# Designs tried in a protein design chat: VH-VL binders against q9vpl3. Part 307

Target 1, 224 residues: q9vpl3
Amino acid sequence: RGKINIQRPKAPHYERARVVAVTQPKYPELPKAKSCFKTRAERTQQQQENPYNEIIAREVRNWLDHSRLVAFFHLSSITADDIFRVRVQLHKQNLHLKSYGSKIIEQAVKNTRYEAIVPLFHSNHCIVFSPDPEKTAALLRIVRRVPQMVLLGGIVEETMLSRNQLVAYAQMPGLHAVQAQLVQTLSQAPGHLIQQLQAHQNSFVQVLDVHAKNQMNEETPKST
Below, E stands for the ipSAE of ESMFold2; O stands for the ipSAE of OpenDDE; V2 stands for 0.75 times the mean of E and O plus 0.25 times the DockQ between their complexes.

## First folded at step 11 (VH-VL)

Design D98 (framework fv_anetumab; at its last look DockQ between E and O 0.27; V2 from the best seeds 0.66)
Fold by ESMFold2, look of step 11:
Structure D98 (fold): chain C 224 residues (1-224), chain A 121 residues (1-121), chain B 111 residues (1-111)
Amino acid sequence: as target 1 above (224 residues)
Amino acid sequence: QVELVQSGAEVKKPGESLKISCKGSGYSFTDYWIGWVRQAPGKGLEWMGIIWPEDSYTRYSPSFQGQVTISADKSISTAYLQWSSLKASDTAMYYCARDEGIYDSYYFDYWGQGTLVTVSS
Amino acid sequence: DIALTQPASVSGSPGQSITISCTGTSSDVGGDNYVSWYQQHPGKAPKLMIYEVSNRPSGVSNRFSGSKSGNTASLTISGLQAEDEADYYCSSYTSSSTWVVFGGGTKLTVL
């Protein structure tokens, strides 16, 4: 009959298919549907979001399991265009910028050795994954253009590193033996590393509240 | 062997346009920031701005915002500094330099030889 | 447009240790901001001597060292030699980390 049963045009954005953003689409609630019974749209959204969350959590687990470099950032307010341009630059270096809801992260790392990273997602954040730990310097060169991405720390070769440790790792010469020894030495104190990451995050939040500069750079012994 | 080679000296009149170049070699040109530094005759160094050559993203010092244009052609590993209308006060030595700093650090590890620009009426 | 204060000149005898200061504010040299130092001989491009307050690039003599206390960074040259005679510039980025400033420069004369 003279009605369109299917929404047209259907133009999937294939470039965006590689980047998963947590989406919470809700169909508009009709005013006449104020009853306690769920509408068809609400029921459909609830069902779709639950299975979607499990799929995304599996994706996060896969990234964590196959990335030898993981970097965590606090993310301040930034335009979609600016973050997209940074994502493109990172991708050219095999660095994959992702953002996930805290519930997704909790679900992804539940019952894994990565549960310790959950407190880092207390505030707005993003994560960079890469199979190439030698790309840490490239990552930190690119993110210079985005002051809104504030480094919290990372994971290199399954070892959690503080912000200062990750920067120091990035600046080491191409001496993989030395870099591997440093990472191994730090792996024997994961609880202490988590506390250091949390302290950097808390200090940064306090600095943002008073518009003060980063304080954690003064606690490094390399700034003698 | 990292090297930055700049175009030769220029003698210009006020109001003329000019584009000087800086060609990088011996490293992956698109993996590093390139900056421009001015040194007026008998004076010190002034940071003008910086470019990410892969996509030509730029950041300028407030003193130079709108005064010059920094650009790059990654296909020939070359960065540019450009004026649409030169002034006598633009007479200076201009250096390009590679910025090796990461995250919250800025420093130039390799410098070009400089391009002397003289603007006289 | 110079935000960092350096002495206009310093001098020293061969073998002496000399220190060049670079004073800014809590918005640049102070706080957590990094400082770098450059050497420039007449007619030549600057050369990086110290980055991130105290680090020496490969190929720079260990006679050069850097430090920072409060709003003042210092470049120290021990065992002064004739080839050290040059202009020296410090640099730091601003508190917003959006641009870099240089000091006015210090002429080092070896007596």
Scores: ipSAE 0.726, ipTM 0.865, lowest interface PAE 1.1, mean pLDDT 79
Fold by OpenDDE, look of step 11:
Structure D98 (fold): chain C 224 residues (1-224), chain A 121 residues (1-121), chain B 111 residues (1-111)
Amino acid sequence: as target 1 above (224 residues)
Amino acid sequence: QVELVQSGAEVKKPGESLKISCKGSGYSFTDYWIGWVRQAPGKGLEWMGIIWPEDSYTRYSPSFQGQVTISADKSISTAYLQWSSLKASDTAMYYCARDEGIYDSYYFDYWGQGTLVTVSS
Amino acid sequence: DIALTQPASVSGSPGQSITISCTGTSSDVGGDNYVSWYQQHPGKAPKLMIYEVSNRPSGVSNRFSGSKSGNTASLTISGLQAEDEADYYCSSYTSSSTWVVFGGGTKLTVL
């Protein structure tokens, strides 16, 4: 009995072949599944046309426009739980921690004064917003709890500050606007520093005076 | 004026439990970290740990992890350091201090007067 | 292990300038601007003298100054006075560790 070559079955008898051919279920050609691979262009277009993204982008713009303090953080392997805990602490200080996708940020700040922040958002990031620039120190004390939150920089009173400048700002007493200006001035080349210090000398004195007055007022017990 | 006032000196035996206190005043207690520092007799300063009083988040030095418990009661602006079972080696001066540092900076600007703990058989 | 090394003792005469060194075992220790200095008189709590390498708190004499070179921080006391006789401790935080370290302390004697 010849080994049935299962790899090359003998052609069936003509009549059988005809029956098999006629009885073969014509499966409707599965519609060529449009390759689920949306072209990069289609993906980009769909993302651009997502009404939801536009809404979120507007939200981001709104936060930026109404915040006097904005801080940018990189998130390095942080858990959702850790983020939540920090968010709660920040919230108690009227600091609002938000996380947005890089594309949303890009869309939000496109053609705005904030466009310079786009390069900061290459990975997982979060933003902290506050209407009160005096909360900068509080922010930096709270985030110390989470080493995974890496400070990248911030915006204070519409002034963009580096990480070091933001830390310096938080450490300075006085009016926030003048503090930001001073930090910026100090970061400049020594030759320009002297000129700028002279230009802002009166402002600096005023800030110191206000600070001194505030301290005195806090020390005067309301003798009621 | 910022002030930290600690509880009085303690004399205990080995195996006893102890809780000492540090009360802050003159500032917003919940806005600053409070740290504890040990100083054995004739020895240097040892950082034990810190606490965020608002939610009692605590961080310990590896040397003190599991050996002590740091806690806080924000309602009365008080931080605590406690032992479940004292050892003779726990004999030391204990300081609480306010951490003024921000972000990666850690430094203590105001200190309590210290609490002397003596553990002897 | 992260450690800060200080000389056990230093001495000087009134009016002189002395320097106390604090050297970290790691490039991270003392490498950052996070070194603090404390003064402690016998039987007293430590007092902050310098923070972040070179900053003086309010009320601290301008005779005290801080600097850093490499992994070594230095406290300089100019115009040495009798009241400066105390123990001095450096402290540092490193990003690689989540805890603060103190140096072993330096006893300053005014002769």
Scores: ipSAE 0.858, ipTM 0.938, lowest interface PAE 0.5, mean pLDDT 86
ESMFold2 (binder alone), look of step 11: mean pLDDT 90; pTM 0.927

Design D99 (framework fv_anetumab; at its last look DockQ between E and O 0.30; V2 from the best seeds 0.68)
Fold by OpenDDE, look of step 11:
Structure D99 (fold): chain C 224 residues (1-224), chain A 121 residues (1-121), chain B 111 residues (1-111)
Amino acid sequence: as target 1 above (224 residues)
Amino acid sequence: QVELVQSGAEVKKPGESLKISCKGSGYSFTDYWIGWVRQAPGKGLEWMGIIWPEDSYTRYSPSFQGQVTISADKSISTAYLQWSSLKASDTAMYYCARDEGIYESYYFDYWGQGTLVTVSS
Amino acid sequence: DIALTQPASVSGSPGQSITISCTGTSSDVGSDNYVSWYQQHPGKAPKLMIYEVSNRPSGVSNRFSGSKSGNTASLTISGLQAEDEADYYCSSYTSSSTWYVFGGGTKLTVL
């Protein structure tokens, strides 16, 4: 009794095969289930048409337009808890930490003066907004708590600044401090006025020199 | 004018607890980090840790982690360094200092006068 | 262990220029322009002399200058005076470890 090879059933007799072929119920090809997987293109298009994204984009634009200080940070493996803590600290200083998707940012700044910031948003990022540019130093002190927040650059008084420029800006004496110094200088005898004016100029030149040196150091490609 | 004033010299025995203070004035106390630095007799400076006074967030040097506690009372612009149980090896001058640095820059621009802690049996 | 190495002692005569070096043991130490220098007289608190490699705080004499080459930072004191006799410490922040490091200190003697 030949072991019925269940794995390779003998082809049925020609006549049987014909009957089986004809009697096989042609199940209507289930309409190719439109693969619920919207192509990346379809997903991208649907995201573009999301009214919610437009609302958020408007919010971003509003923040940009009303902020005198904007700082951009990359977030490197930061926890939600750490973000929350730093947000609270920043908020106490009237600094507003926000996080937006890259697509939203792109939509928000499209055809605006801020379009140049789009390349900064390729990964996880956050933005800090402030109406007060004098808070730059405070911001940079607070973010020391979170090494995972990497400063990329910012906008101060409608001027885009590199990381180093923003740090340099934060290190400058505040406008009020400078004004106070000026008043003090003007109140002093004329002979001392020139010396003090020169001192301020020298200080300014030193700051500029530091800035220039920092720029030169950035331009030196780490030949690794 | 920015000033940090520390508590007076302490003479203690091993096993005793101690809390020394550093009071800041002339600036916004909550807007700057405060650090503590140890200097053993005839030795160099050792960074112990820093505190953000606004919410008392603290970082310690690995060498001092668990050995001391840094705290702050922002209502009176005062930072503290405390030991639960002193050792003879804790004999040193302790300085508090204000960290003026921003972002990745760290430096102490104003220092307290120091508190001498002597631990002797 | 990240360490900053300083010479134990340096000496000079009045009017001379002397340099104190501070060398990081790791590429991470000193790679950043975040080296500071402190002066400490006997029985006194340290005083900030240089921050961020080359910046002088207000009130610090222009005789003090800072520089950096590679992983070595240098403090230069020109026109050495008797009052400059003190211990000098370099410091740096280590981004990798997120803490401060002080050098071992250098005793400067004015002969």
Scores: ipSAE 0.818, ipTM 0.913, lowest interface PAE 0.6, mean pLDDT 86
Fold by ESMFold2, look of step 11:
Structure D99 (fold): chain C 224 residues (1-224), chain A 121 residues (1-121), chain B 111 residues (1-111)
Amino acid sequence: as target 1 above (224 residues)
Amino acid sequence: QVELVQSGAEVKKPGESLKISCKGSGYSFTDYWIGWVRQAPGKGLEWMGIIWPEDSYTRYSPSFQGQVTISADKSISTAYLQWSSLKASDTAMYYCARDEGIYESYYFDYWGQGTLVTVSS
Amino acid sequence: DIALTQPASVSGSPGQSITISCTGTSSDVGSDNYVSWYQQHPGKAPKLMIYEVSNRPSGVSNRFSGSKSGNTASLTISGLQAEDEADYYCSSYTSSSTWYVFGGGTKLTVL
C-alpha cells in the first residue's frame, strides 16, 4: 500500500459486536405456504390463545412488584450445568435468576411504567430478581464467572438504572454501613453535627426521588 | 479488619507434595473471590488462578493449568494451593489475595503476607 | 500469557512528580478493561494503590493518581517521598481464561 489516508479501517471490536446485536431489530422470515393469505386478525388471535401466558405474566408482575432489585442481562449460549450452578450461587444470596419469553415480558409490563424494558428482551436474556437491593454487589461478583451474562441495566427501588449506574450503585456503601457511620458520628458530636448528618440523609432520599421521577413513571392524580 | 493469613515458610525436596493455606477473617469469606499469585526470587508477579470459595469454582491461568490445585474449605474460611509433586522451579513466594471487583472489574484489594516455598535437594 | 510492558526503572527527586507507564494491547489496556496498580516494598506483600484506572482505595495518599489513554495506563506519584521507593506493578483483564495479567514491574528510585 503506497497511499495513506486515515480513516481507521472498519472493524468493530469483538466485544462491541455483542452490544450491537442487542440493538438490532429481528425480522421474521415469511413462510412459503398458503397461510400467508391469513388475515391479521387471525394471526393476532392465534398469538392470544395461550392462557398459560397470562398466568406466567402474572408471575412476572408479582416478581417486579416485590423485588427492590431487578437486573437485566443478555444471555449467550451456556450449558445447562453452568447456568444451574450460577443459579444456586445467586439463590444463596436471595437473588433469583429467571428467564421468560419476550411476549410474556411484554404482557407482564403492559400498562405499567416498565413498558420501556421490552426491547431488552428481543434477544436471549435472563433476569435476576431480589427483595434485597444491597445484594447488587454480590450479584455482580458472582456473574463475573459467567461471560455469557452481559449486564444491560436494572431497577433499584423502582428506579430504572443504566448498566453503568447499576455498577456504580453496587459500589456505594450499604444502608447498614451508612447507618453505622451515622451512629458513630452522632455519638461523638453534639447537635450541630446531627443537623449536618440529617441533611445528608435527606439529600440522599431527595436524589432517589428525582431519579424515580426521571424514569417513565405512571402519572399521579392531577392537582388543581 | 480484613486479613489474609498464610501458612509458614516451607523447605521441600523435588517430588514431595505440599499444601499451603490462606485464612480469611474480618469479612464474609464466601462472598469474595480468592486468587493466588506467584513471585519467583527477584522476579515479578504472576497470576496462578482464582477460586469462588462457596462452591469451589476455579479458574486457572493457562500457564498454571494442571500444575497446581486450588481449593477451599469454607467452614474454616481457608483457601489452599497445593502441588502433588514439587519441582525446583516451584521455588517462589506465593501470595493469596482477595478480589473485590464486581462487573468487568478485576483487582486484588487485600493480600496475604506470603508463603516462601523453597524446593531444593 | 501476554505481559504488560513497564519501564524497568524510573527515578525522581523528593518533591517531584513521576509517571510510570503500563502499555498493553487493544485487547487488554486499550479495550474498556480496567487497570489496577500495586506497590511492593522489598520483602513485603503487594499493596493496592489504584483500581479501575483512577480510583484510590481508602488509606492511599492522594499523591497517587491513575489514568489511561489508548493502550497505555499511567500511575503518577506527585510530591515524591523516600517511602515511595518500591516496585510498582500494573494489572489488567485480558480474557475469560485470563482474568489478570501483570506488568513486568518498575523499580522506582527516590534520589
Scores: ipSAE 0.793, ipTM 0.900, lowest interface PAE 0.9, mean pLDDT 80
ESMFold2 (binder alone), look of step 11: mean pLDDT 89; pTM 0.928

Design W30 (framework fv_ontamalimab; at its last look DockQ between E and O 0.17; V2 from the best seeds 0.00; counts 0 for: pae O 4.9 > 2, placed apart)
Fold by ESMFold2-Fast, scan of step 11:
Structure W30 (fold): chain C 224 residues (1-224), chain A 121 residues (1-121), chain B 112 residues (1-112)
Amino acid sequence: as target 1 above (224 residues)
Amino acid sequence: QVQLVQSGAEVKKPGASVKVSCKASGYTFTSYDINWVRQAPGQGLEWMGWISPYNGETNYAQKVQGRVTMTADTSTSTAYMDLRSLRSDDTAVYYCARDEGIWESYYFDLWGQGTTVTVSS
Amino acid sequence: DIVMTQTPLSLSVTPGQPASISCKSSQSLLHTDGYTYLYWYLQKPGQPPQLLIYEVSSRFSGVPDRFSGSGSGTDFTLKISRVEAEDVGIYYCMQSTQFPLTFGQGTKVEIK
């Protein structure tokens, strides 16, 4: 019977600092400055903007600014228990799996160097962040066992990489110089990378659609 | 630089207890489980159990269940194995090993130097 | 418990010649997740064991390419294409498909 069925699963390793930050008490504060009346433009903007979306968008920008490795995935249907196990394994390697809505991603990266990634997030997705680009190999080893997560591409040391380029980076020896050379050699213009990543995503969706239709057709002739 | 350093050799009488330490350095102690493996003179390796330093969760081999306690002190990055009611067949070199297993894999990429425990009258 | 049986128990090899070690499990090591959790370790004289191969055939970082693992189900093999003096020691297979984790009894490799 396997480890999961016989023994307790390995305990999740979670940084104490993160737990302390999450449990920090919140107290009300009075604003220092405020206008008596809002301008027409300010009122229109306030009506359109969700203040919580801006707070979350700021969090996303912070993750992007402090992460030297960012990987983008298409996420198929997955149970809460399974995604939790993935998060635990990733966290052991200082890899942080996050999921954000497309509007929040767009708001976060608007007018930044990361704006080119927006088209990747028009379907179910998740993002993995890490301050350590050498963890790319560990990331791909973990997600190899998670068929619901399909690698689309990523950003390594501020360089946008396609799926194939990121896989190549991960397969390099752990020497920093060698990995840096690969990133430079395989780098492509952001517009071209986005086009390639979108094509890969669309091809995958089409393959799943064809497979589903073939299974329906095969089931029907068999069962009748 | 990444290493596990164990306590020194012990000689104990039958019925006594022994506590072996394993001090980790050069990595985040709470990110890896610590396994304990022993080796009797001239014999093979025998797995004893593991501990998670993050929350203290343990899993012991049935052969030593009830006689062993594994603990971890995160403030000193040190894991401990306390074995009670010692018998002559507990004479062995005791190793601690870091588990770098990802997902459902369990493998020991870093080992301590070993602690010899001799149980004799 | 899964019993791991190694053959041979001892092997004397002329430097530069190949060596092969077999490991057989009492039950299939194929996990329900589709992966096979078999590992090979080397214990050099006076040293703790060191990881050589994980998940049947993957070489651990820093392990020379003369070492290779293969097999499936219950039959596994570690091959050394060209044995060197530094390769002397006792080789152990290990499984983690089912608890408790179990090791083979070991194969001693010596130079002639």
Scores: ipSAE 0.006, ipTM 0.449, lowest interface PAE 10.4, mean pLDDT 77
Fold by OpenDDE, look of step 11:
Formats: C-alpha cells, sequence, structure tokens
Structure W30 (fold): chain C 224 residues (1-224), chain A 121 residues (1-121), chain B 112 residues (1-112)
C-alpha cells in the first residue's frame, strides 16, 4: 500500500474535486482592517456621550454630598498592590479610597460648590471619602506611611482646606476634647475665684490668730 | 457627647447566657470597632474580641471562642456581646471600648462604664 | 500569646515625686511594619481604663505632659515626672502587635 505522499496528494477523482470545489467555504475577503484606531475625535466624542460617565459622575457627587471628610491625593508611581493595601487599611477605618478620571470629576462637580477642586486633578489622583471628620488624623497617619500618596488638600465639614490647613485640623483636639477642656476650665474658675476671694480673708484670720497668740503669750507671767 | 453607655448589672446562674449592650453616641458608629474587655474582681484586664459595625467582621479571643457572639446594630448604634455557657470564672466587669486602630494599631480611646456580670450558683 | 510583665505591682509615691513603671514583653513588640504597638492605660478607682500613651511614647489627647513613655523591643517604661493625687489608680500596659491583645498585670499607684 503505497506511502501516502503528503506533499503531493494525488488529485482527487474529478467528481470529488467538483464536490470539494463547490463545498469550499467562500470566505468573504476580510475587509481591509479599517484601522481599529478610532480617531482621537471619535474617542473624545464617545467619551463625552458615554452614559456610563454620567453614572459615575453622579456617584462622585453622591460621595461628595454625603462625606464630611474628603481628601485629595496625588498618586505617584504606586503599584496596584500598594493601592490595594492602602485601600484595605483605609477601609478598616471606614475611609473609602476612590479613583476617578479628571473628566469625570469635572463633569461631576460642574456648576456645584465643589468646582474649585477641578484644578487638583491634573494627573493620577485619588480621593478618600469619610462620613466622619474625626478620622482626619487617622487618614493622615495612614497616608504618611505611603510616600506615593501626596496630600493636596481636602474638604472638612463643607470647608475647603489646603494641605497645611488639613494637617493643622488633624492636630487639633477633637471638638469634644476642647469642649471638655473648656468645661473643666470653667468649672475650675469659680473655685479659683473663691480661693482668691477667700485667700485674703484667710490671710487676715491667720494674722489675727498670730496676733492673738502673741498677746496670750505676753500675758502669761513668767512665774519665777 | 462622645460616649459608650452599657447595660446594667446582670446576675446569672452557671450554664446561662448573658447579653450586654453598649450604646454609642456622639460619633459615627460605623467608623470605629467595638472591643470587649473584661476584668475579674481584683484582677487585670482581658481582651475578649472586637466587632466592626461597618461590615460585621469579628475577631474573638481563643479563650472565649465558641461561647461569645458579638453583634452590632447600626440603626441604634448599639453593640452587643452575648456570652453563653457561663461559668463562675466569667464573673467580671465587662467593658466595651472603641478602637481607633490605625494600621495594625489597636488602642481603646473610649470606654463604656462597665457592666458587672455575676455568675453564682 | 505575648505575656506582659509589669514591675512593680504596687507603688507608693509621695505627691510631687516621680514614679516609674516597667513593662516587659515575652516577645519583641516591634511589628514587621516597623512600629511598636505598646499602650499605657490608667484605671482610676471605680472607673474604666483610660488611654495615656499609644505606640510607646505618644501621649494621648488630654493627657498631662508629666506622663511619658519610652522603650523598645521588649522593655518599656512609663514615667510620671510629678505624681499628683489624680494619678492614683492601676496602670496597665497593653500590646497589640500580635493577637490576642494582652495586658500587663497592672501596677497600683498610691499616694503616700
Amino acid sequence: as target 1 above (224 residues)
Amino acid sequence: QVQLVQSGAEVKKPGASVKVSCKASGYTFTSYDINWVRQAPGQGLEWMGWISPYNGETNYAQKVQGRVTMTADTSTSTAYMDLRSLRSDDTAVYYCARDEGIWESYYFDLWGQGTTVTVSS
Amino acid sequence: DIVMTQTPLSLSVTPGQPASISCKSSQSLLHTDGYTYLYWYLQKPGQPPQLLIYEVSSRFSGVPDRFSGSGSGTDFTLKISRVEAEDVGIYYCMQSTQFPLTFGQGTKVEIK
């Protein structure tokens, strides 16, 4: 049984050849691959009309409106793993690390009280949201350990703060601590006043007592 | 005012269960973990575990593992500690404490007033 | 479990004099992240504990400057520069470097 010459297969019987020829799938010539590269204009237009961007923009607004603490960070060369680690640490503190594109942020804050934050988003940025302004110190402490995160500023209790102001805010004793201190100070004030008012009286009584003792000692005749 | 207020004293028999409550006020309840620490009469402090009101995550000390359940109700800003199969050695003052842990730092910056649980036959 | 050992267990101090409490851990409290998670608490009579010092040497908000913490590795010290009447109570060291969290036995500070 002759070695099937794989390199030059014997031409099939003419009938088989006809069947093969008729059954050969005519693959339409693949249209010359229109350069899948959407023109910059097409990409920009698609980005502008993307319903998804609107949804995300609304999400951003929602976060801004419901957060009492918002901090803006520049991200330098940070790995996804590092970001994840930081995110987990922040999450444990009920701090929410989010990253949005600059266009989305712009869209989200357009014609809102937050419009002033747009200039902060020129490069890779992230935002940390919290419902608790008391977590500012915790946030800064966590971020200090992450050199790839650079604090740009923030919003605390609807007030825009610079980086330095945010740091200063974090260093302040909590409102309750200040209040407690004030109450303590106020509670001590009457005591001090009373002490001061009584100090003169007590001093006078002491002087009188000394005088009385001296007089009593002078009246005791040295019984020789 | 920022405070934790605990439920009143409990007297239980051996084998019974006790549920202590800790109500938080003056701060965002979900932003801090709640720890439970107990102190037997004349003894030191013993950490029992913590719960995150944010996600319900818990971590229990091995000594009480299987007998303790910590829960948190965000609607009422109240944490609960349920201790089952009570023994005489469970007699203690139980404290809830807020954890402001940063990274791996766990410290208690706010404490409840304590709840005395007495287990007596 | 990390065992925390305090010395002395009792201390009587004259008002205005300094006090020092030692806390030793059975293992190093230096965490892999480079921080040392040691804390000091004061429990005044009839009260819950209150935080004094966090991470060895950081004074908690509202804590007087007469309190200071120091140490490294396994040896830690709480110092009170001038003991006042309000400083009476039981002092506890605590570690959070490893679970479970563990406390020292406590040091009772009294005024002579």
Scores: ipSAE 0.051, ipTM 0.605, lowest interface PAE 4.9, mean pLDDT 85
Fold by ESMFold2, look of step 11:
Structure W30 (fold): chain C 224 residues (1-224), chain A 121 residues (1-121), chain B 112 residues (1-112)
Amino acid sequence: as target 1 above (224 residues)
Amino acid sequence: QVQLVQSGAEVKKPGASVKVSCKASGYTFTSYDINWVRQAPGQGLEWMGWISPYNGETNYAQKVQGRVTMTADTSTSTAYMDLRSLRSDDTAVYYCARDEGIWESYYFDLWGQGTTVTVSS
Amino acid sequence: DIVMTQTPLSLSVTPGQPASISCKSSQSLLHTDGYTYLYWYLQKPGQPPQLLIYEVSSRFSGVPDRFSGSGSGTDFTLKISRVEAEDVGIYYCMQSTQFPLTFGQGTKVEIK
């Protein structure tokens, strides 16, 4: 394709390799038997024009600006077949797996509130972006089957969350579900109203408490 | 509101066909598979198959293979189950149920209200 | 097809007392991916089924902690530590380890 792809490509395909070889210098490709992401040293060896570096950094900024959920992972050695299966699982849930060099991430977040994330990208890593923070639970269910992806932390609604905070966020009842239950409670017979209001109020307060704590307790989890 | 709403009850003669609809709302339709499960009067639950609205893939139980077609219309967020060559033992309540389609798990976390199909002469 | 056999088929329980439902499969439910796909559903009168337990022992969101699942291989159990009036209905186990998906025949739980 002539357009820059926001999503990382699937496992290498012969047709893609042929086109790249004929029309363009090839970008470095990862070996199938090791991590789908190259080491920092290998990536910095490539000669790229300054406009391409800024275009990639702008892509990262665009993902950050349009994603209400961002999750950071350490990535251990994983086969190309396995990472392809993970990408398919994630994509179905509107979760987008990406990887960028630490210098590109540094350039993308310079002079933003997210500069603190740069150290997370000094080792092999990947990032998952989504416009849907409600998909945090689905993300965690997908990656629990993928021991090669170790959650480091994330960003939800522009708030940085530690690993444990992100897990706790995923377990909170959704605001829409809480609001819908309150409407149902107001419409039902009088004898049930008090008990259900108390239950829904507690759920709503829990969601608000997580929101308030996130605004006050922003932290970056350690890399492992 | 997150829900699955099914079409109304049907009365059919043996040999006819029935098409049950299942309209999804309040969630991203293509992120979940739709399963069809039926329950004959006074009996247990029987899985009939699933469809993925994401790519149109289907998987049918052998017992209904050849008589059932499951489809999904992503523009209306509606899944359909078309059961042909109806017999008296197809009399049942037909449910649609969603699952996340995550790995090999089949979490039926949301069910439609059910559609009663009665097959009688 | 994997046959799922529930016992007992009917259970009368004094309110506040525990209840236990057994589900036995005709072959192991351990999938080649290392997970066991055994689920429990409750169908209250006049309602569609609702999910209680997935992957043998994991409670679905919003399910009270008086419900617990256990077991492995071919033998599984749902326990209700203190049965309440709202727990009446028919309980089904289900497997998704191999196609077709199959349910147990159901266990009706009543308050006596």
Scores: ipSAE 0.396, ipTM 0.709, lowest interface PAE 2.1, mean pLDDT 79
ESMFold2 (binder alone), look of step 11: mean pLDDT 92; pTM 0.940

